# Designs tried in a protein design chat: VHH binders against StAR-related lipid transfer protein 4 (Stard4). Part 18

Target 1, 199 residues: StAR-related lipid transfer protein 4 (Stard4), of Mus musculus (Mouse) (q99jv5)
Amino acid sequence: ASISTKLQNTLIQYHSIKEDEWRVAKKVKDVTVWRKPSEEFNGYLYKAQGVMDDVVNNVIDHIRPGPWRLDWDRLMTSLDVLEHFEENCCVMRYTTAGQLLNIISPREFVDFSYTVGYEEGLLSCGVSVEWSETRPEFVRGYNHPCGWFCVPLKDSPSQSLLTGYIQTDLRGMIPQSAVDTAMASTLANFYSDLRKGLR
Below, E stands for the ipSAE of ESMFold2; O stands for the ipSAE of OpenDDE; V2 stands for 0.75 times the mean of E and O plus 0.25 times the DockQ between their complexes.

## First folded at step 13 (VHH; framework vhh_8ghr_2)

Design W2 (from V9 with T108Y; at its last look DockQ between E and O 0.46; V2 from the best seeds 0.00; counts 0 for: pae E 2.8 > 2, unsure alone 62.3 < 65)
Fold by OpenDDE, look of step 13:
Structure W2 (fold): chain B 199 residues (1-199), chain A 124 residues (1-124)
Amino acid sequence: as target 1 above (199 residues)
Amino acid sequence: EVQLVESGGGLVQPGGSLRLSCAASGFTFSSYSYIGWVRRAPGKGEELVARISPSGGSTSYADSVKGRFTISADISKNTAYLQMNSLRVEDTAVYYCARKSGTTYTGYKAFDYWGQGTLVTVSS
C-alpha cells in the first residue's frame, strides 16, 4: 500500500511538470516524445504522448499486466505475474527483445505494477523491485517510477489521450548514446504497435 | 483446478434472445484473467465472439455480433455472461467460454482453458 501510494504520487508529480522543462526527443506524426534529466538516476526521464482511437479501459488493458500486451508489443517477449496483491496490484516479470541490431541485448525486468483511477481515466504505473530469482540469460534492468496516464478526450469520449513517463536503467555495458536513441524510438514504436493492436 | 461451465443455451427463433452464463472456478476474475466467448458453427472454424477483462472492464466484439451481443462479468459471482439479442440463423453454434490467463504468458498460447460448450440453435 505504501509503495502504490508513493508511486502514484510520483507519477502525478511527473505529470505536473511544466512544458518548458521538457525537450523534444522525437516527433513523429502521431506521437511526441520529450525528455529531461532524471532525478532518479544518471539518465533521462521520457515523456511520450499520443491520441488513441479507443476508450480508456481498452487502452489500459492492453498496456497493464495481462495476456494482451504480448499480442502487439514487439519489444516485450514474455510476461509473468509473479505475485498478486489486490485486484489491480501485482509484481510482474517481463523480458524484452534486443534492440539496435543487438547492440542492446535482451533485458529482464521485475516490476511492481499498480493500476488506479485517475481523473476520468486510469493510471497504470510501475517500479522495479528486488527479486532474488535470477536468470543468467538476461540482464536485469531497472525501471524507476514510470507509468501511463490515459484519459478520455473531452470532445470525443471514444478516443483517449495516452501519456507515458519512462525512466529505465538498462544497466549492463551499453553506451549512453545508444540508450538515448533506443528509448526515443522505442516509445514511438510503442504507440504505433499499440494502435495496431487495438484494431 | 480451473473449470469453466457454460449454461443458457437452447433453441430460439430468429430475432429472439438468449443469455449464456459461464461459471468459473479454480481462479478469480481479479487475477489478470480475460474471458472470451468462442463459438463453433457446424462445418465452420472457431470464432471469437466477445471478450472481457473482468477486472479492467474492457470489452471487444466480433463485427458479426456488434450491437447485438453484450459480454459482461460479475466478479462477486466469478461468472461471465453473454447476452445475445436479435439472434440470427447464422448464430447457431456451440458456444464456449474460455480463459486467457495473464499470470503467465509467452505469446504462444491464446485461451488456456475451455468449457464444455453450450449449444445455441436459432431456427424458425
Scores: ipSAE 0.330, ipTM 0.681, lowest interface PAE 1.5, mean pLDDT 90
Fold by ESMFold2, look of step 13:
Order: C-alpha cells, then sequence, then structure tokens
Structure W2 (fold): chain B 199 residues (1-199), chain A 124 residues (1-124)
C-alpha cells in the first residue's frame, strides 16, 4: 500500500519535469525518446512518448503484467506473477533477451507493479524489490521507479498518448555506450512492437 | 478442476450467424489470463481467431475474422462468447475455447486448459 503510493507519487513527479530538462536521445517516426541524468543511480532517466491507435484500457492491458505482454514484446522472454495482492498490483519476475550480439547478456528483474487511474486514463508503474533467488543464466538488474502514463488523445478519443519513464540499472560489466544504445533502442522498439500487438 | 465447455455450434448457411459460448468453471476471470477461441478446419492447422481478457475487456482478432466475429464475456456468468456473423464456407471448423494463464511460453503451449470443441459447419 505505502509502496504503491510512493511509487505513484514519484511517477507523477517525473511527469511534471519541465521540457527544458530533457535532452532528445532518439527519434524514430512519431516516437521521441528523451533522457536526463537519474537521481536514483549513475545513469539516465528516459522518457518516451508516442500516439497509440487504441483506447487507454487496451493499451495499458497490453503493458501491465498479464497474458498479452509476451505475445508482442520481443525483448521480454518470460514473465511470471510471483505474488498477487489486488487486481491492480503484484510482484512479477521477468527476463529479457540478450542484446547487441549478447554484449548485454540476458537480464532478470523482480518488480512490484501497480496500475491506477490517472486523469482520464491510467498509470501502470513499477519498481524492483529484493528477491533472494537468483539464476545463473541471468544477471539480476534493477528498475528504479518506472511507469507508463496513458491518456485519451484530446480530440481523438479512440487514440491514446502513451508516455513512459524508464530508469533501469542493467548491472554487470557493460560498456556505457552499449547501455545508452540499448536503452534508447529498446524504448523505440517497444512502441513499434506494441503497435503491432494491438492490431 | 478447471473446465471449459463450448456450446452453440451447428449447421448454418453462408452469410448466416452463430453464437458460441464458453462456460468456465474452476477459476474466476482475472486480468492475469485471457480466453481464446482456436479453430481447426479439416486438413488445416490450428488458428487462433479471437482473444479476450474478461476482466479488462481487451480483445484481439485474426485478420481472417476481423469485422465478422466479435468476442465478449459476461463476468457474472463466467462465460465468454464468440458472435460469428457473415459466415463463410471456410469458417467451417471445430472451435475450441482455451485459457491462457501464466506467461512463460508463447503460442499454443501457453494455453493450459482446452474445451472439447464445438463443430461449426457452414454449407450451402
Amino acid sequence: as target 1 above (199 residues)
Amino acid sequence: EVQLVESGGGLVQPGGSLRLSCAASGFTFSSYSYIGWVRRAPGKGEELVARISPSGGSTSYADSVKGRFTISADISKNTAYLQMNSLRVEDTAVYYCARKSGTTYTGYKAFDYWGQGTLVTVSS
């Protein structure tokens, strides 16, 4: 409960960061990725934004922990719900594929996930939690507070504006240039893959 | 024990309609699973034609049925439905209702429970 409130407030704070504090990291078609130094770790807080041709509930349902995510997300290789609390929150464990010819080896994350109303739409957010079980085929990463805001597009209610805030510590021994490339590319690919999954 | 029981199949002329039902027991609908309709036509492989997450109302359709089929659910009856309109001869198949829960696998391996199937025959 108190974790969910702190997480939600943190994401709302990120969503209030002024535009002049962000620097463009990548732009692919109509998706823009920005970044700024993270206050949580020695790395970046990424912001991504793009329009989805679907209603908020369907967009968020494909992102939050659930049965849709692995149908479309090429980076995510597994997702298990370890603990259910309410319909809108859980602890999940997920894994990611190797990236950049396995310079970034497969990662594993254990996150608290919380989905809640935000304005006329939804916020689905998460943060890594402590989990003692480790597996040798994965490097345990850590997600600092992250989340996706999805609201109806003002004059086109069949469309949604999807804005994400991501700050992932991939851990391990990875060149910083590889981290920067992987994060920006992952966010751009997220949008293109999600669009395909919604069709 | 989880059970899925299909009903509503039968013989119908091209251009006609049928409504399939999938009555679920042994679990409560949640956002962590979806119900899918899979069909097997004679001499053809399996095709996932529609999916629904009953609690969230999210749906997805195969291109072959978009605009003609509508999947829905009634949470209070623990039942999913497939409304099949503008039926064509190529829609002839055994239609199975299946549940996807857990997310470790993709494709048809991710379906952990299957109904026995209901036959839909579209013939002029």
Scores: ipSAE 0.358, ipTM 0.718, lowest interface PAE 2.8, mean pLDDT 87
ESMFold2 (binder alone), look of step 13: mean pLDDT 77; pTM 0.781

Design W3 (from V9 with A110Y; at its last look DockQ between E and O 0.77; V2 from the best seeds 0.00; counts 0 for: pae E 3.2 > 2, unsure alone 60.5 < 65)
Fold by ESMFold2, look of step 13:
Structure W3 (fold): chain B 199 residues (1-199), chain A 124 residues (1-124)
Amino acid sequence: as target 1 above (199 residues)
Amino acid sequence: EVQLVESGGGLVQPGGSLRLSCAASGFTFSSYSYIGWVRRAPGKGEELVARISPSGGSTSYADSVKGRFTISADISKNTAYLQMNSLRVEDTAVYYCARKSGTTYTGTKYFDYWGQGTLVTVSS
């Protein structure tokens, strides 16, 4: 309970960061990506935002740990729910494909995940936790507090606004230019693939 | 043992309706699994027509059935349903209830448990 409340409050704080603290990193069609230096690690906190043509519950169910995620997210290669606490929180382990011709080798993450109400919508957030088992085919990465806010549009109740906060330490020995390229590609692909998955 | 048992198939005229049931046992409905209905017509491949996350209520439909079919679940009966309206001859198929894993989603396999199927015939 206390870890979930702390995580939620951290994401709400990120969502309250003033507009002038962010720098535009990328725009892809109607998706905007911003970044600022992370206070958690030597890297960046990314913000992304775009409109989804679906209701909040369906959008968030496609993002949170569950059976929908691997149907659309081409970067994610496996997802295991290691511990259930309630329907809205768990510990999950997931893996990602190699990127940039395997310059970034496959990663694995073990995250606490928590989904909760936010305004008239939902927040699905997470943070990596200690997990002693590692597997040699993956580099263990670390997600600092991250999450997705999804709220309905007032005059368009069949649509939702999806805003994400992402700060991932990929770990391992990766050239900085590869990290920057991977982050840009991942964010662009996330929205595009999710939109296709919601069809 | 996970078990899925379909019922409710039969012969119906075009424009008619049927309601299929899928009684599940050996697992509990949760946000970490979904139930799907897959159909196989003679001489054709399998088509995923509808999916539901029974605990969360999220659904998805194939374009071929949108607006005509409705998937639902009753958690207290551990049962999923497919309400099929405005049936067409092209909907004739064996309909299978299937589950996607509740805690592990590794590989490319969409469904790890299947029922034995129920025949729906739309004719005359």
Scores: ipSAE 0.327, ipTM 0.696, lowest interface PAE 3.2, mean pLDDT 87
Fold by OpenDDE, look of step 13:
Structure W3 (fold): chain B 199 residues (1-199), chain A 124 residues (1-124)
Amino acid sequence: as target 1 above (199 residues)
Amino acid sequence: EVQLVESGGGLVQPGGSLRLSCAASGFTFSSYSYIGWVRRAPGKGEELVARISPSGGSTSYADSVKGRFTISADISKNTAYLQMNSLRVEDTAVYYCARKSGTTYTGTKYFDYWGQGTLVTVSS
């Protein structure tokens, strides 16, 4: 309970960051990605935002821990719910595909995940936690507080605004420039893939 | 032990309606699992007809049944339903309910558990 509350508050704080503190990292037709230096680690906090042509619940169900995510997210290669406390609170383990022509090797993450109501929508957030079980074939990455806000558009309830905050330490021996490049592209692709998945 | 039991199948005329039920036991509906209806028509492969996240409420339908079929779930009864309206001859199939669990998912599109199926025959 303490973890979920803190996590939620942290994400809300991120969501309240003024626009002038963000710098555009990538802008494509239907999604914008910003970044600012993270306060959690020597890297960036990324903000991504785009309009989804679907209702909040369906969007979040495709994002939150569950088999739906693997249906559309090309980056995620596996997902296991290791422990669940309440219906909207669990520890999950997932793996990612390599990126940038395998310059970035596959990673494993073990995250506490929490989904909760936010305004007229939902917040699905997470943070990496320690997990004793090791799988040598994966490099363990670390997600600092991250999450997805999804709220209905005021003028179109069948559409929703999806805003993500991501700050991932991939760890391992990876050039920071490669990480930065990959992250912006990854977030853009996330929206594209999700849109396809929601069709 | 996880078990899914379908019911509600039968013979119906074109344009008619049926409501299938899938009673689940051995697990509870959660946000970490999906329930799907998969049908197998004679001489044809399997088709995912509809799926639902029982707790989240999100649903998806095959194009072939959109507007005619409705998948739903009653968490209190741990039961999923498929309301089939405006049935067509081509809807004739054995209908299976199946579970896809998020607790162990390695990227396969296959469901983890299946019911025994219920036959739906649409014929004049």
Scores: ipSAE 0.561, ipTM 0.804, lowest interface PAE 1.1, mean pLDDT 92
ESMFold2 (binder alone), look of step 13: mean pLDDT 77; pTM 0.782

Design W4 (from V9 with I35M; at its last look DockQ between E and O 0.60; V2 from the best seeds 0.00; counts 0 for: unsure alone 61.6 < 65)
Fold by OpenDDE, look of step 13:
Structure W4 (fold): chain B 199 residues (1-199), chain A 124 residues (1-124)
Amino acid sequence: as target 1 above (199 residues)
Amino acid sequence: EVQLVESGGGLVQPGGSLRLSCAASGFTFSSYSYMGWVRRAPGKGEELVARISPSGGSTSYADSVKGRFTISADISKNTAYLQMNSLRVEDTAVYYCARKSGTTYTGTKAFDYWGQGTLVTVSS
């Protein structure tokens, strides 16, 4: 309970960061990705934003821990709910595919996940937690507080504004430049893949 | 013990409607799993007709039934439903409700638990 509250508040703070504090990392037709130095680690906090042609609940169901994510997210190779607390809280373990022609090897994450109402939409957020079970075939990454805000568009309730905040420490021996490049691209692809999944 | 019990099947004329029910026991509906309806027509393989995340409400349908079938769930009753409208002869099949637990999908085992099935016959 303490984790969820803190996590939610942190994400809300991120969501309140002024526009001028962000620098554009990647801009494509359908999504914009910004970044700023993270206060949590020696890396960047990324902000991604795009309009989704679907209702909030469906968008979030495709993102949050559940059976839908693996249907569309090509970066995620596995997802398991390790512990369930409430309908909106769990510990999940997921693995990612290699990136940048395998310069970035597959990672494993163990995250506390929390989904809650935010304004007229939803916030699905997460943060990595310690987990004793290790799988040597994966490098354990670490997600600092991250999450996805999804709110309906005022003028079009059938559409949603999806805003993500991501600050991931991939750990391992990876050049920071490679991480930065991968993250921006990954977030852009996330939106593209999600859009395809929602069709 | 997990149990799924289908009901509501029967004989119906083309253009008719049926509502299937799947009473689930031994577990509660969760956002981390989904319920599905799978049908097996005579001489054909299995087809996933529809699936739903009961807690979140997200649904998916086979193209063959889009616009005609509606999957729903009542969390309070721990029951999933399949409303079938505008039934066609090709909809004739045994309909199974099934549960997918967890989030990992290997492509080899779509569902963890299955009901006994209910026969739907669409015939003039």
Scores: ipSAE 0.423, ipTM 0.741, lowest interface PAE 1.7, mean pLDDT 91
Fold by ESMFold2, look of step 13:
Structure W4 (fold): chain B 199 residues (1-199), chain A 124 residues (1-124)
Amino acid sequence: as target 1 above (199 residues)
Amino acid sequence: EVQLVESGGGLVQPGGSLRLSCAASGFTFSSYSYMGWVRRAPGKGEELVARISPSGGSTSYADSVKGRFTISADISKNTAYLQMNSLRVEDTAVYYCARKSGTTYTGTKAFDYWGQGTLVTVSS
């Protein structure tokens, strides 16, 4: 059906994958990153989970396209909302800094973004779309279906459980070990940086 | 043109309360912008006091005001508010309402529109 419905259903499917299908890729404090082979491309689907000391709406507003994101996310260097459809969906173009001593050069992504209610919380998800304009200072990457589920932590309503599903094709010529290192570390750092941004 | 007009400042004793208003025109509140209150005290730099995404209700506060100040917005009036309770002498400052951009962001993006400020004086 619609791109937003397909995207949402795909993320709900990922959220239903049984724990024994995942392998731990990294643990930092109370943040765990898992992975499994992607069905979308030759790479991995990553899962990350950790607790945020804030309510769902604040957490998701800091992640979705908007004014909060670049206040805290040190990897993301710019964000343009290219098309506004509604408050909860848009096409955005964002860029990332170089990583691993510039082994991974700056990337840009053009994604459809969709934020919607899910159970007692929110799901903010996205997928890359075709966009003809390219800029030579960036490598155009591709995000396969990805997203963040955020629900209230049971019996601690001032806290939220944030679970992400990420499968990014960085494109370009990068050693696979560098890709694996970058993805796991980026997800762990995402949590620590977001926590600082929410304080 | 985008305009932000503050009101509600004045002289108040320690422990008192004030409510600042910021009437906005030239744009519609959305989740793609946030509004902020910034204060500048005599001899000090600016301090970001509070931020709000008016349509989404998400908020953030400086530690110095947390639990005492509340930022809010009324979308139908296109107005943001700062309720200041339990005021202290160190809250004395000019308070500015400001907006962060609606569609284009960079890594260290500043507010793009500012009001003229309203003076809050807390003294006995």
Scores: ipSAE 0.491, ipTM 0.785, lowest interface PAE 2.0, mean pLDDT 88
ESMFold2 (binder alone), look of step 13: mean pLDDT 76; pTM 0.776

Design W5 (from V9 with G102A T104V; at its last look DockQ between E and O 0.67; V2 from the best seeds 0.00; counts 0 for: pae E 2.8 > 2, unsure alone 63.1 < 65)
Fold by ESMFold2, look of step 15:
Formats: C-alpha cells, structure tokens, sequence
Structure W5 (fold): chain B 199 residues (1-199), chain A 124 residues (1-124)
C-alpha cells in the first residue's frame, strides 16, 4: 500500500516537470521522446508522448500486466505475474529481447506494478523490487519509478493521449551511446507496436 | 482445475447466425487473463478471431470477422460468448475457446487451456 502511494506520487511529480527541463531525444512521426538526467541513477529519465486511437481503458489494458501486453509488445519476450495482491497491483517478472544486434543482451525485470485513476484517465506505473531468483540467460535490470499516463484527448474523447516516463538501468557493460539509442528507439517502437495491437 | 466447455455449434445457411458459448470453471475472470476464440478449418491454419477480458471488458477482433462477430461475457455465469452473424461459407470451422493468462509460471505467450471445440458448418 505505502509502496503504491509513493510510486504514484513520484510519477505525478515527473508529470509536473516543466517542458524546459526536457531535451528532445527522438521524434518519429507523431511520437516525441525527451530525456533529462535521472535523479535515481547515472542515466536518464525518458518521457514519451503520442496519441492512441482508442479509449483509455483499452489502451491501459494493453499496457498493464496481462495477456494483452504479450500479444503486441515485440520487445517483451515473457511476462509472469508472480504475486497477486489486488486487481490493480501485482509483482511481475518480464524479459526483453536482445537489442542493437545483441549489444544489449536479453534482460529480465521484477517489478511492482500499480494501476490507478488519474484525472479523467488512468496511470499504470511500476518500479523494480528485490527478487533473489536469477536466471543465467538474462541480465537482471532495474526499473526506477516508471509509468504511463493515459487520458482522453480533449478534442476527441474517443482517442487518448499516452505519456510515459521510463528510467531503466540496464546494468552490465554497455556503451552509453548504445544505451541512449536503445532507450529512445524502444519508446518510439512501443507506440507503433501498441497501435498495431489495438487494431 | 481450469476447464473450458464450448457449445452452440451446428449447421447454418449462409447469411445465418449462431451463438457459441464457452463455460469456464476453475478460475475467476480478471485483468490477468482473456478468453479467445480460435477457429480451425480443414486444411487451413489457426485463426484467432476474437478476444475478451471478461472482467475488464476489452475486446479485439480479426479483420475477417469485424462487424459480423461479437464477443461478450456474463461474469455471473462465468461464461464467454461469440455471436456470429452474417455467416459465410468460409466461416466453416471447428471453433475453440481458449484462455491466455499471465498468472501461471509458463514463461510463454501460448494459450494455457483449450476447450474441445464445437463445429460450425455454413452450407447451403
């Protein structure tokens, strides 16, 4: 409970960071990715924003832990809910494919996940937790507070504005330029893949 | 034990309608699972035609059936349905309901439970 409240408040704080603190990292069609130095680790906090052609509930159902996420997210190779708490929170373990011709080898993450109302929409957020079991085929990464805000688009309520905040420590020995490229590209691809999944 | 039991298949003429049922037991509907309808025609591959999160209400359809098929659920009966309207000869297949869940330690994207199937024949 106290973890979910802290996580939610942290994401709301990120969502209040003024535009002049962000630098554009990538722009693909109607999706913009920004970044700023992280206060959690030696890396970046990324922000992404774009419009989805669906209502908030459907968009978030495809992002939160569950079977829909597995159908469209090409980076995610597995997803298991390890502990059920309530309908809106769990501990999940997921894995990601190798990136940049496997310069970034497959990762695994164990995250607390929490989904809650936010204004006229929803916030689905998470943060990595301690989980002692490791598997040799994966490098254990760490997600600092992250999440997706989804609200109805004010000019067209059948569409949603989806804004994400991502702070991933990939761990291991990876050139910084590879990390930067992978993070920005992953966020842009997230939007295009999700759009296909909502079809 | 998770079980899925289909019913409602049969013979129908082109343009007709059928309603398939998938009665579920051994699990509670949640946001961590969905029910899908997969059809398999003789000599053809599998096609996932519709999906629903019975608890959350999210749905998805294959292009081949959009506007003609409607998936729904009745939480009080723990049952999912596939209403098939404007049926065509190419809809002839064995229809299976199946569950996909992120709540099991499978590590795969596969459906984890399947019904035994119900035959739908569309023929004049």
Amino acid sequence: as target 1 above (199 residues)
Amino acid sequence: EVQLVESGGGLVQPGGSLRLSCAASGFTFSSYSYIGWVRRAPGKGEELVARISPSGGSTSYADSVKGRFTISADISKNTAYLQMNSLRVEDTAVYYCARKSATVYTGTKAFDYWGQGTLVTVSS
Scores: ipSAE 0.417, ipTM 0.735, lowest interface PAE 2.8, mean pLDDT 88
Fold by OpenDDE, look of step 13:
Structure W5 (fold): chain B 199 residues (1-199), chain A 124 residues (1-124)
Amino acid sequence: as target 1 above (199 residues)
Amino acid sequence: EVQLVESGGGLVQPGGSLRLSCAASGFTFSSYSYIGWVRRAPGKGEELVARISPSGGSTSYADSVKGRFTISADISKNTAYLQMNSLRVEDTAVYYCARKSATVYTGTKAFDYWGQGTLVTVSS
């Protein structure tokens, strides 16, 4: 309960950051990705935003921990729910595919995940937690507080605005420049893949 | 032990309706899994007809059945349903319910449990 509350508040704070504090990292037709220096680690906090042609609940169900995510997210190669406290609160372990032609090797994450109502939409957020079990074939990454806000569009309830905040420490021996480049592209691709998954 | 048991199949005329049931035991419906209906027609491969997140409520349908089939779930009964309306001859198949969990089984992203299937025959 303490973790979930703190996590939620942190994400809400991120969501209140003024527009002028963000710098555009990538802009494509369907999604914009911004970044600013993270206060959590020596990296960036990324903001991604795009309109989804689906209702909030369906969008979030595709994002939150569950088999739906595995169906469409090409970067997620595995997902295990290690512990679940309730339907909206769990500890999950997932692995990611390599990126940038395998310059970035696959990672493993163990995250606390929490999904909660936010305004007329939903917030699905997460943060990495310590987990004793290690798998030597994976490099353990670390997600600082991150999450996805999804709210219905005022003028079109069948559509939703999806806003993500991501600040991931991939750890390992990776040039930061490569991480930064990969992250912006990854987030853009996330939206594209999600859109395909929602069809 | 996880078990899925389908029922409700049978013979129906084109344009008719059937309601399939999938009774699940050995696990509880949750947001961390979804139930799918997969059909296998004679001489054809498997087709995912519909899937539902019992707790989240999200549903998905194959284009071939959109507007005609409705998947639903009753959490209190731990049972999923497939309401099939406006049935067509091409809907003839063995219908399986299957579970997919947020877990890796055998390194695959496939359904981890299947029912025995129920035959649906649409014929005039």
Scores: ipSAE 0.716, ipTM 0.862, lowest interface PAE 0.8, mean pLDDT 93
ESMFold2, look of step 13: ipSAE 0.318; ipTM 0.693
ESMFold2 (binder alone), look of step 13: mean pLDDT 77; pTM 0.784
ESMFold2 (binder alone), look of step 15: mean pLDDT 77; pTM 0.782
OpenDDE, look of step 15: ipSAE 0.572; ipTM 0.805

## First folded at step 15 (VHH; framework vhh_8ghr_2)

Design Y1 (from W5 with V104P Y105S T108K K109V; at its last fold request DockQ between E and O 0.01; V2 from the best seeds 0.00; counts 0 for: pae O 7.1 > 2, unsure alone 61.5 < 65, placed apart)
Fold by ESMFold2, look of step 15:
Structure Y1 (fold): chain B 199 residues (1-199), chain A 124 residues (1-124)
Amino acid sequence: as target 1 above (199 residues)
Amino acid sequence: EVQLVESGGGLVQPGGSLRLSCAASGFTFSSYSYIGWVRRAPGKGEELVARISPSGGSTSYADSVKGRFTISADISKNTAYLQMNSLRVEDTAVYYCARKSATPSTGKVAFDYWGQGTLVTVSS
């Protein structure tokens, strides 16, 4: 029952959740964000989907732990690979910027990350792990199982369909409406920023 | 123990082509780093013109070189390449091969290893 296998199976389960269980949270251009109550914590599981004008390997390389992520992701302010196990899995620590005029103050996360094949594409997924070192300038958040599926578009192999599942416990004292607004907006901004980074 | 050695620079006329090489030693290409070509022209700052993650084949280019330069890698030779076509006088610079890694220390990820550079001169 390895951690990577359990994480992968959980993401595949999320990817099979029927459409009528989701409620639309936001639509921006060709990106749709949905949500449903999380089974992991008192909050929401978010789903996001949109088309990227790039091939799967490049899209996922820009998302997985690595040197590309900080080139484009305006929300992510730092990234460190704390433990390296294989080419496709690691423990990383990253931080995020304040949101909504610092109503949501900067956070840090320490996640196990795993990237693996999925159909004709890739799945890059993660989950927070225990890490005793903390830093006072950040609130330690917690990512429940989350990840990004990326598969090529059949009729346009230079493009990919990118689908994400995100359930983040931001911790701390934050109004729920601010959390909901920030999560949906963060996912839409993720897509627009990634598109700019790929070009 | 990491070392990057550039070669292939030289004098070329506008419209010409050159191929730069970056031979790496002391590490293997991985998903946790990319190799970039950074150029520094006289009196100007540094510009990151092309990037490649050799393990995945992922690439990215600056707008100033897009369509003219092609970055590639040969994993078996532990070497990255920059094919520069349709060269312009503005491409004159010292070109450095550099590694950007997500594995080092706290703080922002930066280029942690640099070659000594190879001069490319495009004369009018």
Scores: ipSAE 0.453, ipTM 0.750, lowest interface PAE 2.5, mean pLDDT 88
Fold by OpenDDE, look of step 15:
Structure Y1 (fold): chain B 199 residues (1-199), chain A 124 residues (1-124)
Amino acid sequence: as target 1 above (199 residues)
Amino acid sequence: EVQLVESGGGLVQPGGSLRLSCAASGFTFSSYSYIGWVRRAPGKGEELVARISPSGGSTSYADSVKGRFTISADISKNTAYLQMNSLRVEDTAVYYCARKSATPSTGKVAFDYWGQGTLVTVSS
């Protein structure tokens, strides 16, 4: 309960950051990715935003821990719910595919995940937790507080505004330029893949 | 032990309706799994007809059944349903309910548990 509360509050703070504090990292037709230096680690906090042609509940069901996410997310190669405390709160382990022609080898994450109501929409957020069991074929990454806000559009309730905040320490020996490139592209691809998954 | 048991299949005329049930045991419906209806027609491959997140309520349908079929779930009964309206001859198949959970052993498209199936025959 303490973790979920703190996590939610942290994400809300990120969501209140003024526009002029962000710098555009990547802009494609249907999504914009911004970044600013993270206060949590020697890296960037990323902000991604795009409009989804679907209702909030369906969008979040595709994002939150579960088999739906695994179906459409090309970057995610496995997902396992290790512990669940309630329907909206769990510890999950997931793996990611290699990126940038395997310059970035596959990663493993163990995250506390929490989904909760936010305004007229939902917030799905998470943060990595310590987990003793390791698999040698994966480098353990670390997600600092991150999450996705999804709220209905005021004039079009069948559409949703999806805003993500991501600050991932991939760890390992990776050039910083590669990390920055991969992160911006990954977030853009996330929206593209999600849109396909929602069809 | 996880078990899925289908019921409600039978013979129906074109344009008729049928409601299938899938009673699940050995696990509880949650947001960490979804239930799907998969059908296999004679001489054809498997087709995912519909799927539902029992807890979240999100649903998905194959184009072939959109507007005619409705998948639903009663979490209090741990049972999923498929309401089939405006049935067509091409809907004739064995209908299976299946579960997909968030586990590494499950592929992106694979279900981990299946029922025995129930036959639906649409014929004049």
Scores: ipSAE 0.705, ipTM 0.858, lowest interface PAE 0.9, mean pLDDT 93
ESMFold2 (binder alone), look of step 15: mean pLDDT 76; pTM 0.763
ESMFold2, fold request of step 16: ipSAE 0.404, 0.452, 0.429; ipTM 0.740, 0.770, 0.753
ESMFold2 (binder alone), fold request of step 16: mean pLDDT 77, 76, 76; pTM 0.773, 0.769, 0.768
OpenDDE, fold request of step 16: ipSAE 0.016, 0.006, 0.000; ipTM 0.411, 0.265, 0.292

